# VH-VL binders against Uroporphyrinogen-III synthase (hemD), part 36

Target 1, 246 residues: Uroporphyrinogen-III synthase (hemD), of Chlorobaculum parvum (q59335)
Amino acid sequence: MKTVLVTRPKHQAAPFVRELEQYGLSTVVFPTIEIRPVAGWNVPDLTKFAGIFFTSPNSVQFFLKHLLQTAPDELKNLQQTRVWAVGKTTGQDLEKHGVSIEPLPKIADAVNLMADIDPAEIKGQTFLFVRGSLSLGTIPELIAEFGGTCVELTVYENLPPSLEDTQRVKDMLAEGKLDCLSFTSPSTAKNFFEAIGSKELSDSVQIAAIGTTTSGALEKMGIKVDIIPEYFDGPSFAKAIAEALK
Short names: E, the ipSAE of ESMFold2; O, the ipSAE of OpenDDE; V2, 0.75 times the mean of E and O plus 0.25 times the DockQ between their complexes.

## First folded at step 23 (VH-VL; framework fv_durvalumab)

Design y4 (from x1 with heavy chain D102E, light chain S26H; at its last look DockQ between E and O 0.62; V2 from the best seeds 0.00; counts 0 for: pae E 2.9 > 2)
Fold by OpenDDE, look of step 23:
Structure y4 (fold): chain C 246 residues (1-246), chain A 121 residues (1-121), chain B 108 residues (1-108)
Amino acid sequence: as target 1 above (246 residues)
Amino acid sequence: EVQLVESGGGLVQPGGSLRLSCAASGFTFSRAWMSWVRQAPGKGLEWVANIKQDGDYKYYVDSVKGRFTISRDNAKNSLYLQMNSLRAEDTAVYYCARDFLEWYIGYFDYWGQGTLVTVSS
Amino acid sequence: EIVLTQSPGTLSLSPGERATLSCRAHESVDDDYLAWYQQKPGQAPRLLIYYASYEATGIPDRFSGSGSGTDFTLTISRLEPEDFAVYYCQQYYESPRTFGQGTKVEIK
């Protein structure tokens, strides 16, 4: 059985993995950028906050996941606290957990969200901002500006591949366990080879690019592309890879 | 030259239905993903739906799920959007756009001039 | 959904000046799946940039895109009279695809 490396994040790789598996291919998912939960944080006493801000679905997911695992009793407190969400999806995800959200801003961004809050409600109050490592600091800044205090809680982060995962892929390459490396963007290609630290590949490994832009990026890197699909989509890409690996 | 021409827009009452059409030319229509993108008057852009070349995959923004249906006829180089149970918030210029994908979703490299849909009592 | 915030809301400049437009994502847009569009009044949007930094076909060299993660920038090195329009960023990293609210570049 042939093995294909998929360089998409795990949650986004699933559809493509399924397509590849339909052709009897094995897959190894190796995200070049990974969203990971932050370890070591404790759910704070939510009753101490005048309100809580969420600005992404991931913030909701990772926060609630950890909350339910470590402090399930705090869910009630969350449900009784004023909660602001940026974006419809973020709000909907909160509501799925019984959390009532404040009205969404007409324009879905942090600035407009804060604009809808009376500064008098912020002054002297403490708020919780549940965020990712790369989240914007707009909300904390504005809270501070209006004389409030914002506690920031980072619950997830975007990271490059771990050393462990990288080493695994290196080992697989060295052992000839990978038959195809698939790339779906110029950045995935770049990040992959940066992580691996080498552009030297066995001739037995085929390089697959989802499209001409990705292929062009690989070629500029000195990597020969062997597989490009007829149509630049997941299903067609899987088909092209499967045909090439027959 | 790539050309996309929308039609079918107009005034409709809330709860009503409307079918939009997009005629494509200047490229191999059957090889392209296609999308509808709308823009409320004086507002920004919102992706509505897209469809795979063969129609096997269709995706929608949540607000239109169950109400809108995207379809295509490759033989006629045409894209359609059946809109049912229309709401006031559906009022917008609806653009037909070629959806350039190097994955399951992508960017829009060509746009029609749009057709106005007004939902009002 | 990934929320994109563009700034400033309005940029007033003169022809010949440099324009710098910001698009900030409230969540990381990975793989540089970010596009920029230009829209003139009464017209459909036109693709300018894709993959954050790749110029679309037929786009003048004065347009350039940069950035990654949560911060993206569209730069117009020297504004031409025809460049005064509304500019939108759009992410296609995660479904649903979302647009920024737009930046209006107007003549001073």
Scores: ipSAE 0.521, ipTM 0.818, lowest interface PAE 1.3, mean pLDDT 93
Fold by ESMFold2, look of step 23:
Structure y4 (fold): chain C 246 residues (1-246), chain A 121 residues (1-121), chain B 108 residues (1-108)
Amino acid sequence: as target 1 above (246 residues)
Amino acid sequence: EVQLVESGGGLVQPGGSLRLSCAASGFTFSRAWMSWVRQAPGKGLEWVANIKQDGDYKYYVDSVKGRFTISRDNAKNSLYLQMNSLRAEDTAVYYCARDFLEWYIGYFDYWGQGTLVTVSS
Amino acid sequence: EIVLTQSPGTLSLSPGERATLSCRAHESVDDDYLAWYQQKPGQAPRLLIYYASYEATGIPDRFSGSGSGTDFTLTISRLEPEDFAVYYCQQYYESPRTFGQGTKVEIK
């Protein structure tokens, strides 16, 4: 039975995994484009903030997961604090945990969110911004402009795959347990080879790229591509892999 | 040249039904994913549904799932959208678009002229 | 769902001037899965840019795209009279695909 490495996050990979399994292939999911929790931060004393901002469902999900695991008593402080969410999904995630949110802005961005707040309510006050590593700096900048202080807490970031998962894939490659590495974007390919630290693969391992943009990235890295589907959609990619591994 | 021509728009009461058609020419229709994209008057764009080359995969935005059905007839080079249980918020210009997927989502490289659907009492 | 915010809402310029349009994503759009469209009054949108920076076939050289991650830009180096339109960005990294609210480029 042939085994295909899938390099997308599990939620994005699920329909592709099902397609490959319908063709009689086994899969190993090794996401190389992943958002990961930031380690080493502690839930701050939420009573010290006049308000808290969330601009992403990811910031809510990673913050609340860590809060519930390590400082569950702070949930009631969050529920008693003014909380802003930029978008509908972010707001709904907070409300599922009993957190009341301020009215959503009509346009789901930080500028419009901040425009609804009286600058006098910001002056001299301290706010918490729960963010990802790539979140925009609009909220801290405007809070500072209005005479307030914004504490920024980064709770997630884009990371390469974990060392544990990477070692498992290296072991599988060395043991001949992977027949095909599938790549669906330039970043899935680049991150994979950065993680394993070598471009040397057994001749028995086939390289599949979903389309010309991904295969071009692999070729620029010096990696020969064995499988490219006629059409660059997920179902066609699964079919091309299955046909090549027959 | 690539052409996409929508038809079937009009005025309909809430709860009513309407069937949109799109006639395609100037490319091999059976080799393309196709989409419907809509634009409420004076508003931005919203993807509605798409369908794979042979019709065996169909995807919908959540707000229309269960009410709208996308289909195609490759022998007639035609794309369809059956819209049932129409609501006022479905009022929009509906565009037929050629959908270039990479993976499971993509962008729209050719668009039709659009057909107006108005849902009003 | 990835929310795209375009700025400015309206850009009033004269022919010959440079236009710079911003599209910001609230979460990273990896591998530059971002497209730009032009929509003239009473017309359908037209694809300008895909993969954040690749020009679609038949698009004049004065249109260019740049950026990555959360911050993307459409530049029109020298506005022509036919360029006065609404411009939309669209991400295709995460389902459902979403559009920005648009930037109107209008003649001063």
Scores: ipSAE 0.323, ipTM 0.664, lowest interface PAE 2.9, mean pLDDT 88
ESMFold2 (binder alone), look of step 23: mean pLDDT 92; pTM 0.934

Design y5 (from x1 with heavy chain D102E, light chain S26T; at its last look DockQ between E and O 0.29; V2 from the best seeds 0.00; counts 0 for: pae E 3.6 > 2)
Fold by OpenDDE, look of step 23:
Parts: sequence; C-alpha cells; structure tokens
Structure y5 (fold): chain C 246 residues (1-246), chain A 121 residues (1-121), chain B 108 residues (1-108)
Amino acid sequence: as target 1 above (246 residues)
Amino acid sequence: EVQLVESGGGLVQPGGSLRLSCAASGFTFSRAWMSWVRQAPGKGLEWVANIKQDGDYKYYVDSVKGRFTISRDNAKNSLYLQMNSLRAEDTAVYYCARDFLEWYIGYFDYWGQGTLVTVSS
Amino acid sequence: EIVLTQSPGTLSLSPGERATLSCRATESVDDDYLAWYQQKPGQAPRLLIYYASYEATGIPDRFSGSGSGTDFTLTISRLEPEDFAVYYCQQYYESPRTFGQGTKVEIK
C-alpha cells in the first residue's frame, strides 16, 4: 500500500484523506508550520549597529513590513548599514527594498556566513540579528565568541509541528515509507521543507502539487513536481496521485 | 479574452422569483468552477454560490440555501442562478465570476460587469 | 466564518505616495489563502493578488501583497491616478469565503 503525506491542516484534511483512501492509499497528515508576526517590538535605532543579519526571507518581510509601518525613516538607515544575508532569496528580498548586502556565503548557512567575516570586524562591535522564533543562535554565539555584541530581534513566530511529528516524518522519509508528498499551496511547500530542513528526497518519493501555482513554487525551490491533477480540486488531486502511484 | 456577461436582473416583489444567466467566452468553460458573488448597493462583496465543472457539487452561502439554485450548461457556456422566495436583503448587483481553485475553494480571477436585482414592494 | 477587517476605512493620499492597506482576520488564514481586489465605481472587482503575495496577470509591479496568519497587507508603492478605488481582501481558506468591508483609497 502506498502512503501519501497530506500537508493540509488537520481540520481540513479529512475530505482529501477520504478521497485518497478510496483509492486504497494510506495517508499521513502533517500540517505545516504557521508563521505569524511578532507584535509589540519597536524598530531600534539602526545607526547604532555595525551590521545587521537576516537569515530568512520571512525575517526580511516581517521586519520591513513593521519598519515601514512604524518607523519608515529608519529605512534609510538600513540602506546605509552593512547587511548580511544567509541565503540568495533573503538577499534578493533585501535588495528589492534598496538594501545593499554583503557578499553571500557560498554555502547558505549561518556558520559559513560568519566564516566569511573577519573576526577583527566583529570585536567590540554591536550587531543586530533579525530572526524568527526558530532561528538558530549560531550568529549571536559566534559574535560573542569574537568579542562582539549581538542584539536579537524576533520579528516572526513559527508554529511548527511538534518535534515528535517532524521526526516521524523524517524517519518515514528515510525509511522509504512515504511514496508521495502532497502540497496544496505554495506556503505548504515552503513550510514543509523548512520544517524538514532539507530538500533532499529519495527518487522513490513523488511530489504532488494541487495546481500550477503550487507547482511553480516547488520548482522555484528546486523541487521537481511529478503530479498535477487535471482539475485543481481534492477529488481530482487524489485521482492523479492514485494513478501516478499505481 | 475572457468575458463574462450577466443578464436577467430586474425589479421583483418580495417572495418573487428571478433567474440570472451568465454567458462565458474566451476560455474553456467546462473546465472552470464558477461562482456568483453579490454586492448590495453601497456595501461590500458577498459570495453566494459556486458550482463544479460537471455540476456535481454545488455550494451556497447559508442565507440563500433552499431558495437559490446554481446550475450550468457547459454546452452553452452558461451559468445560471435561480432565485426563489426573494427578500429585500437579496437586493444587489450579482456578479458572475470564474472561480479559480487550487483546492475546494478559491479566488475569483475574472468577473462580469454584474446585473442588478432589486427586491422591493 | 472568518471575518476580515480592513483598515483604514478610508485612505486619503496623493499621487506618487505609498499606500498601505491592512486586512486582519478573526482567525488564522492558513496556507496564505488570501486575495486582494480592486474595484472602481460602477465596475466589477478586479483581482490583484492571490495567495497573499502573488500578483495576478497584468497587474503592475507597484502592487504587492504580504502577510500571513491573521495579518495581511496590500501595498501600492507609488500611487497612480488610476489606483484610487476601493480595495477588498478575501479569504478562501474556509467556507464560506468572505470579504473584508473594503478600504477606499481617495485623492487627498
């Protein structure tokens, strides 16, 4: 029996699960993480920082959104401050707002980002780390190690699946117990791979997208889409998945 | 070019009936979910009903359930809304809209210009 | 049902200025199932944004959408004369689909 991962929220997954089950498919419901803005923070005086770190597109989005709403004058200060971005997308998003970024690390992680910075530039300096609730403390730790000060600003929160559920899905993937990953929106795709922490999948796993927008998002992420239904609805999606897994 | 043209609107007495039509062109009508959305004068938008490509599924806002019936004729590229037991609060411009779904419900990517339904004594 | 509240009710701006429109939901709109529409007087609504941040075909780059969960924003980076209209947000996460009450962007 083939197993399909359903990334739909639990309360809305039931109809789709039923459709899949009609074709003799097993299902695992795994709601993706929810991202919410953090309320109540104030944009600091950005001129007080030797540099600013962004490690996710969401950090850019939520930070700038709040900045433009509450302290638009700080945008100029941001544009005049040294800014580091971990990933290409993060960097591009910053650039779209007129923010010049330091060279991107070859490997898109915090460790490699920090490795590219001269420790002498960190010593005695204060940096701002714009982060999400789930962001790693790598940057602050390394800044501290090199004698700098890091102010952390959490601008969004993730409501991830439980560690247990996440690990379960990871284990299933590793064990080849999942035959298809189904996505019903661009955000579900993005959030899923963010939660899993890897885009590496076995060739035995098929990727299913409910529609062309979702498919496009996956492809932009470097994920090949194997299944798109004739009609972008639950029954048609289930049918397409069933046929592909047959 | 996608085009949706509503017709059938007019003045009716409370308790009366009216049938709206929407003629679609510029796309494969039989492959699209279709919706009716209404807007009372000077007010916002309210989704009314939608119908699946083959007509097997129909959904309604609660306030019109039992009174309105959505239907379609794919051979004629036409969408219909039969409205019975009309009430004053049903007074609105009724828009035909293509319902773009990447799940069971979606957004409306194309709209007609609407047809006015006035329910008044 | 999910209720969407838009703010402000009216936004008075001049051409060339930036417009920021808010749409708040009573509960989380998951999967970014949020759309924005523009409606001019005597016309049907026109789709601007879908999936919270995706621009519809033919929509100028000055229109952008952002947000997730309960808070969404439509931004017009630089208002053109033709942008003065009423804007509606709409969720399609849960049935029935619902619209915000609208924000009127008018000339100052």
Scores: ipSAE 0.408, ipTM 0.736, lowest interface PAE 1.5, mean pLDDT 92
Fold by ESMFold2, look of step 23:
Structure y5 (fold): chain C 246 residues (1-246), chain A 121 residues (1-121), chain B 108 residues (1-108)
Amino acid sequence: as target 1 above (246 residues)
Amino acid sequence: EVQLVESGGGLVQPGGSLRLSCAASGFTFSRAWMSWVRQAPGKGLEWVANIKQDGDYKYYVDSVKGRFTISRDNAKNSLYLQMNSLRAEDTAVYYCARDFLEWYIGYFDYWGQGTLVTVSS
Amino acid sequence: EIVLTQSPGTLSLSPGERATLSCRATESVDDDYLAWYQQKPGQAPRLLIYYASYEATGIPDRFSGSGSGTDFTLTISRLEPEDFAVYYCQQYYESPRTFGQGTKVEIK
């Protein structure tokens, strides 16, 4: 009996699990796509920073929601400081709240954002980086390299699988007990490989993507996709997996 | 050109029944999920039901379960909604829509013109 | 059930102006499973945007979608006369799929 890993939250996966079981397949549910706000942090005194970095719309949304609820007077301080945003959407969200942003990078990533800043403006200065739990450390690393100080504030987190469930999946992969890994969005795939910590898979493990957006994300990660259904609905995805696993 | 044409709307008393039809053309009907979406007068939109290409899967909003039945006839390129035990709250324009699913739910890439159902004593 | 709240209810603008429409969800709509529709008086809705930011085929470049999580935005960069309509957002992340109540864009 062949076993399919399912990366959706348990409440969303139930019809898919039933479909796979009706085809004679077993399933392991290992959800990888939930996020939540981080509780217990305080809005810092924003006047203490030479500048503030945001790298995603989520960091803006969770930060501003909490700021407006608990320290609304700090909005004026945010409006008076230098603010960098990686992308157009992140910058637009800030501008809706009267926050002026520095010029956007032509390529929307942290390396290109930092390349536009003169290192002399960073030396001896303190910056705030508003981030998610899985955000890359590029901005703090470059600030430190240029002689500045970066205070990191995590305002949202991915809800990771338990350490016990993660170890179970790692053991099943090592023991050849998972025949197919199924992914239904770019985030399910990215978060899975971040949780497992390796992209090395036995050639016997089939990779299934529900559609072209998900398969594109997997291929950008260097993961070959073996199964894509003709139609991107759940029943067609289950059927394509069952046919590929025989 | 994709075309979806609804019919079968009208005035009916509470507790009555109506059967809506949707004639499809300009695409391979048997390869598409189809939905009904309704809009009460002066109100927003509400998804009602959908049906898979071969009719094996049907899903309904909770407020119509047990009262409405979606069906299709692929030989006639037609979608149907049988509405029983009608209530005043069912008064709306009913749209036929082509349903593009990703996973078990999706968005609507083509819509018909709608047909008005009025439930009034 | 995920409830979508649109703001403003009515947006009164002149042709050539920029329109910004907000859609907020009661729970996170992960992976941006959100669509936008335009509905002119007496007509059916028309798909504008899917996957929060992907423009449907044949939609003018002036329409763009953005946002993630609980907050999504439709932007019309330069209003044309044919853009005065009601706009709806719709999530397709969790069943049942739901629509916002609409934002009417009208001539000022």
Scores: ipSAE 0.259, ipTM 0.643, lowest interface PAE 3.6, mean pLDDT 87
ESMFold2 (binder alone), look of step 23: mean pLDDT 92; pTM 0.935

Design y6 (from x2 with heavy chain D102E, light chain S28H D30S; at its last look DockQ between E and O 0.25; V2 from the best seeds 0.00; counts 0 for: pae E 2.6 > 2)
Fold by OpenDDE, look of step 23:
Structure y6 (fold): chain C 246 residues (1-246), chain A 121 residues (1-121), chain B 108 residues (1-108)
Amino acid sequence: as target 1 above (246 residues)
Amino acid sequence: EVQLVESGGGLVQPGGSLRLSCAASGFTFSRAWMSWVRQAPGKGLEWVANIKQDGDYKYYVDSVKGRFTISRDNAKNSLYLQMNSLRAEDTAVYYCARDFLEWYIGYFDYWGQGTLVTVSS
Amino acid sequence: EIVLTQSPGTLSLSPGERATLSCRAYEHVSDDYLAWYQQKPGQAPRLLIYYASYEATGIPDRFSGSGSGTDFTLTISRLEPEDFAVYYCQQYYESPRTFGQGTKVEIK
């Protein structure tokens, strides 16, 4: 039985998996990068911080969502705390929740944001940095440099494939257990090969792209596409893969 | 040139029925997913229904399920929307749109000029 | 359904200025399955961007799309008189496909 790698998110892969399975194909679902809230963190006493930093819309959304669910009374404390935002969008999102923000930097980055803050206001003070898992450490570093303390709170994470899952796919490829890699978007293709860390594939592995845009992205990456369906939809894609692997 | 021309719109009473048609030209109609998208007066856009090339798959927004039926005649290069049990909230300009897919759903690369459906007593 | 919120509701600018339109998803939109449309009064919507950053055929270079996840942006580098219209974002990551409420770009 031939095995097809499905690179769609797990919750979105089911319809396609079913289509492939009806043709007698086995499937391995290997989602690419996703974003999700971090579980298990508690809203700290916001009154203990001289200020709070947000550097992304996601940080605002995930932080406030959890705050409203678990500690709604802290919203008033947030509204009374000095808050710095990187970027207009981040600032606007905070303002939607009644949070007054400090003036935005002209250049929307952490360095310029910090440059606008008097170092005397940082020294000896404790700040909260609400961040994602991949957020830069520029703000904490600069706070420390100026003699302040920065508490970092990770409220969301960008999830590439786990090392374990990635290794599993690598092993399968090396062992010849995968017959086809299927891609349904340019981003999926990009993320996959970034996760794998190599574009070198056995000639025995077929590369399938859902359409010409995805195919073009793969080809631009130096990946030869073997399978493109007649019609650029899930059912037709499954059919094309099945026919190619027959 | 791709062209989509809607027809069949008009005034209908609540509970009434109406059938919209869309005539397609300028492309191989039988190779395209097709959709209906509506826009209430002064409001935004709402996807209503789509249909696969061969008609085997049909999908609907929840608010119209059981009331609307999308269909097509590839021989006539035509898309249809049978609307039954119409409600006031169904009042909108209904657009025929070519559904460009690289999956089960996609974006709409070509639109008709729309046909107005008004549901009012 | 995935709710898309566009901002600002109205953007008043002059020809030649840069326009930045935001589209935020309350759920993650994977694979950049996001499109942008332009609609002028009494006209059908016109596709501008697909896959968040790919320009549709025939679309001027002054239009560009960026973003991923939950935050997407349409940029018009230099507004032309014909660019004053309503702009909609649309996700096609999850059914039902949904549109933002639109941003009106009007002449100042």
Scores: ipSAE 0.505, ipTM 0.782, lowest interface PAE 1.3, mean pLDDT 93
Fold by ESMFold2, look of step 23:
Structure y6 (fold): chain C 246 residues (1-246), chain A 121 residues (1-121), chain B 108 residues (1-108)
Amino acid sequence: as target 1 above (246 residues)
Amino acid sequence: EVQLVESGGGLVQPGGSLRLSCAASGFTFSRAWMSWVRQAPGKGLEWVANIKQDGDYKYYVDSVKGRFTISRDNAKNSLYLQMNSLRAEDTAVYYCARDFLEWYIGYFDYWGQGTLVTVSS
Amino acid sequence: EIVLTQSPGTLSLSPGERATLSCRAYEHVSDDYLAWYQQKPGQAPRLLIYYASYEATGIPDRFSGSGSGTDFTLTISRLEPEDFAVYYCQQYYESPRTFGQGTKVEIK
């Protein structure tokens, strides 16, 4: 059974994996960047905050997962606290847990969210910003400008592929267990080879690029592309890979 | 020359319906994913829906699911958007766009001139 | 949903000046799935850049894109009179695809 490496996060890869499996192929999902929960933080006493900000569905999901596991009584406090969300999906995730949110900004960004808040409500008050490791600092900066204090709580991080997952892929390449590497952007290709640390591949490994821009980037790196679909959508990419792997 | 020409916009009351059309020329329509993208007056852009080359996959932004239906007729080189249960927040210029889909989502390499939909009480 | 914030809201410059437009994501846009569009007054948007830094067909060389992850930039090396428009970034990393709110480049 032929095995295809897929370089997207598992949730994004799912429809592609299903299509490859329908063609009789197996898959290994190896995202070039991973989102992981941050360990070692505790849910703070939410009653200490005049309000709480979320700017990502990931910040909501990781925060609530940890809260429900380790400090479930704080959900009541979250439900009684003023809560802002920058985006519609972030707000909907909170509302599913009984958390009422402040009105979404007319323009869905942090500057417009903060513009709807009376600075007098911020001065001398302490707020919580639940964030990822790469989240923008706009909200803390504006709170500080208005005379408030912002406590930042990092609940997830964006990391390169884990050393364990990277070593597993290296081992599979060395053992001849990967038949095809699939790439969906120039950056996916660059990040993959940076993670692996070598552009040296067995002639038996086929390289699939979703389109001409990705194949061009691979060729500039000295990697010959074997498979490019006629149409650059996911179903056509899966079909082209399946046909090439026989 | 790629051309996308929208029609069917107009004034409609809340709860009403409209059907938008887009006539395509200058490319092989049946080989392209197509999208509708809208722009509320004085506001930014929002993707609304897209449809695969043969019409068997259709995707929608959550705010229009169950109310809007995208469709196409490849024999007529035409894209459609059936809009039901219209709301004031649906007021926008609606653009027909060629969807350069890479993977399961993409960007828009050609746009029509747009057609204005106004939903007023 | 990945929220994109563009800055500044308005950029007032003279012809011949360099314009630098910022697009920031509140979530990492992996693999640079980011596009830029130009919209002139009363016109439809036009694709300028895809994959953060690749120029669309027929776009003048003065337009360039850069950045990765959460911070992306559109640069117009020397503004021409026809470049005074609104510019939008768009991510296509995660469904639903989303646009920034725009940066208006206007004559000073």
Scores: ipSAE 0.448, ipTM 0.748, lowest interface PAE 2.6, mean pLDDT 88
ESMFold2 (binder alone), look of step 23: mean pLDDT 91; pTM 0.935

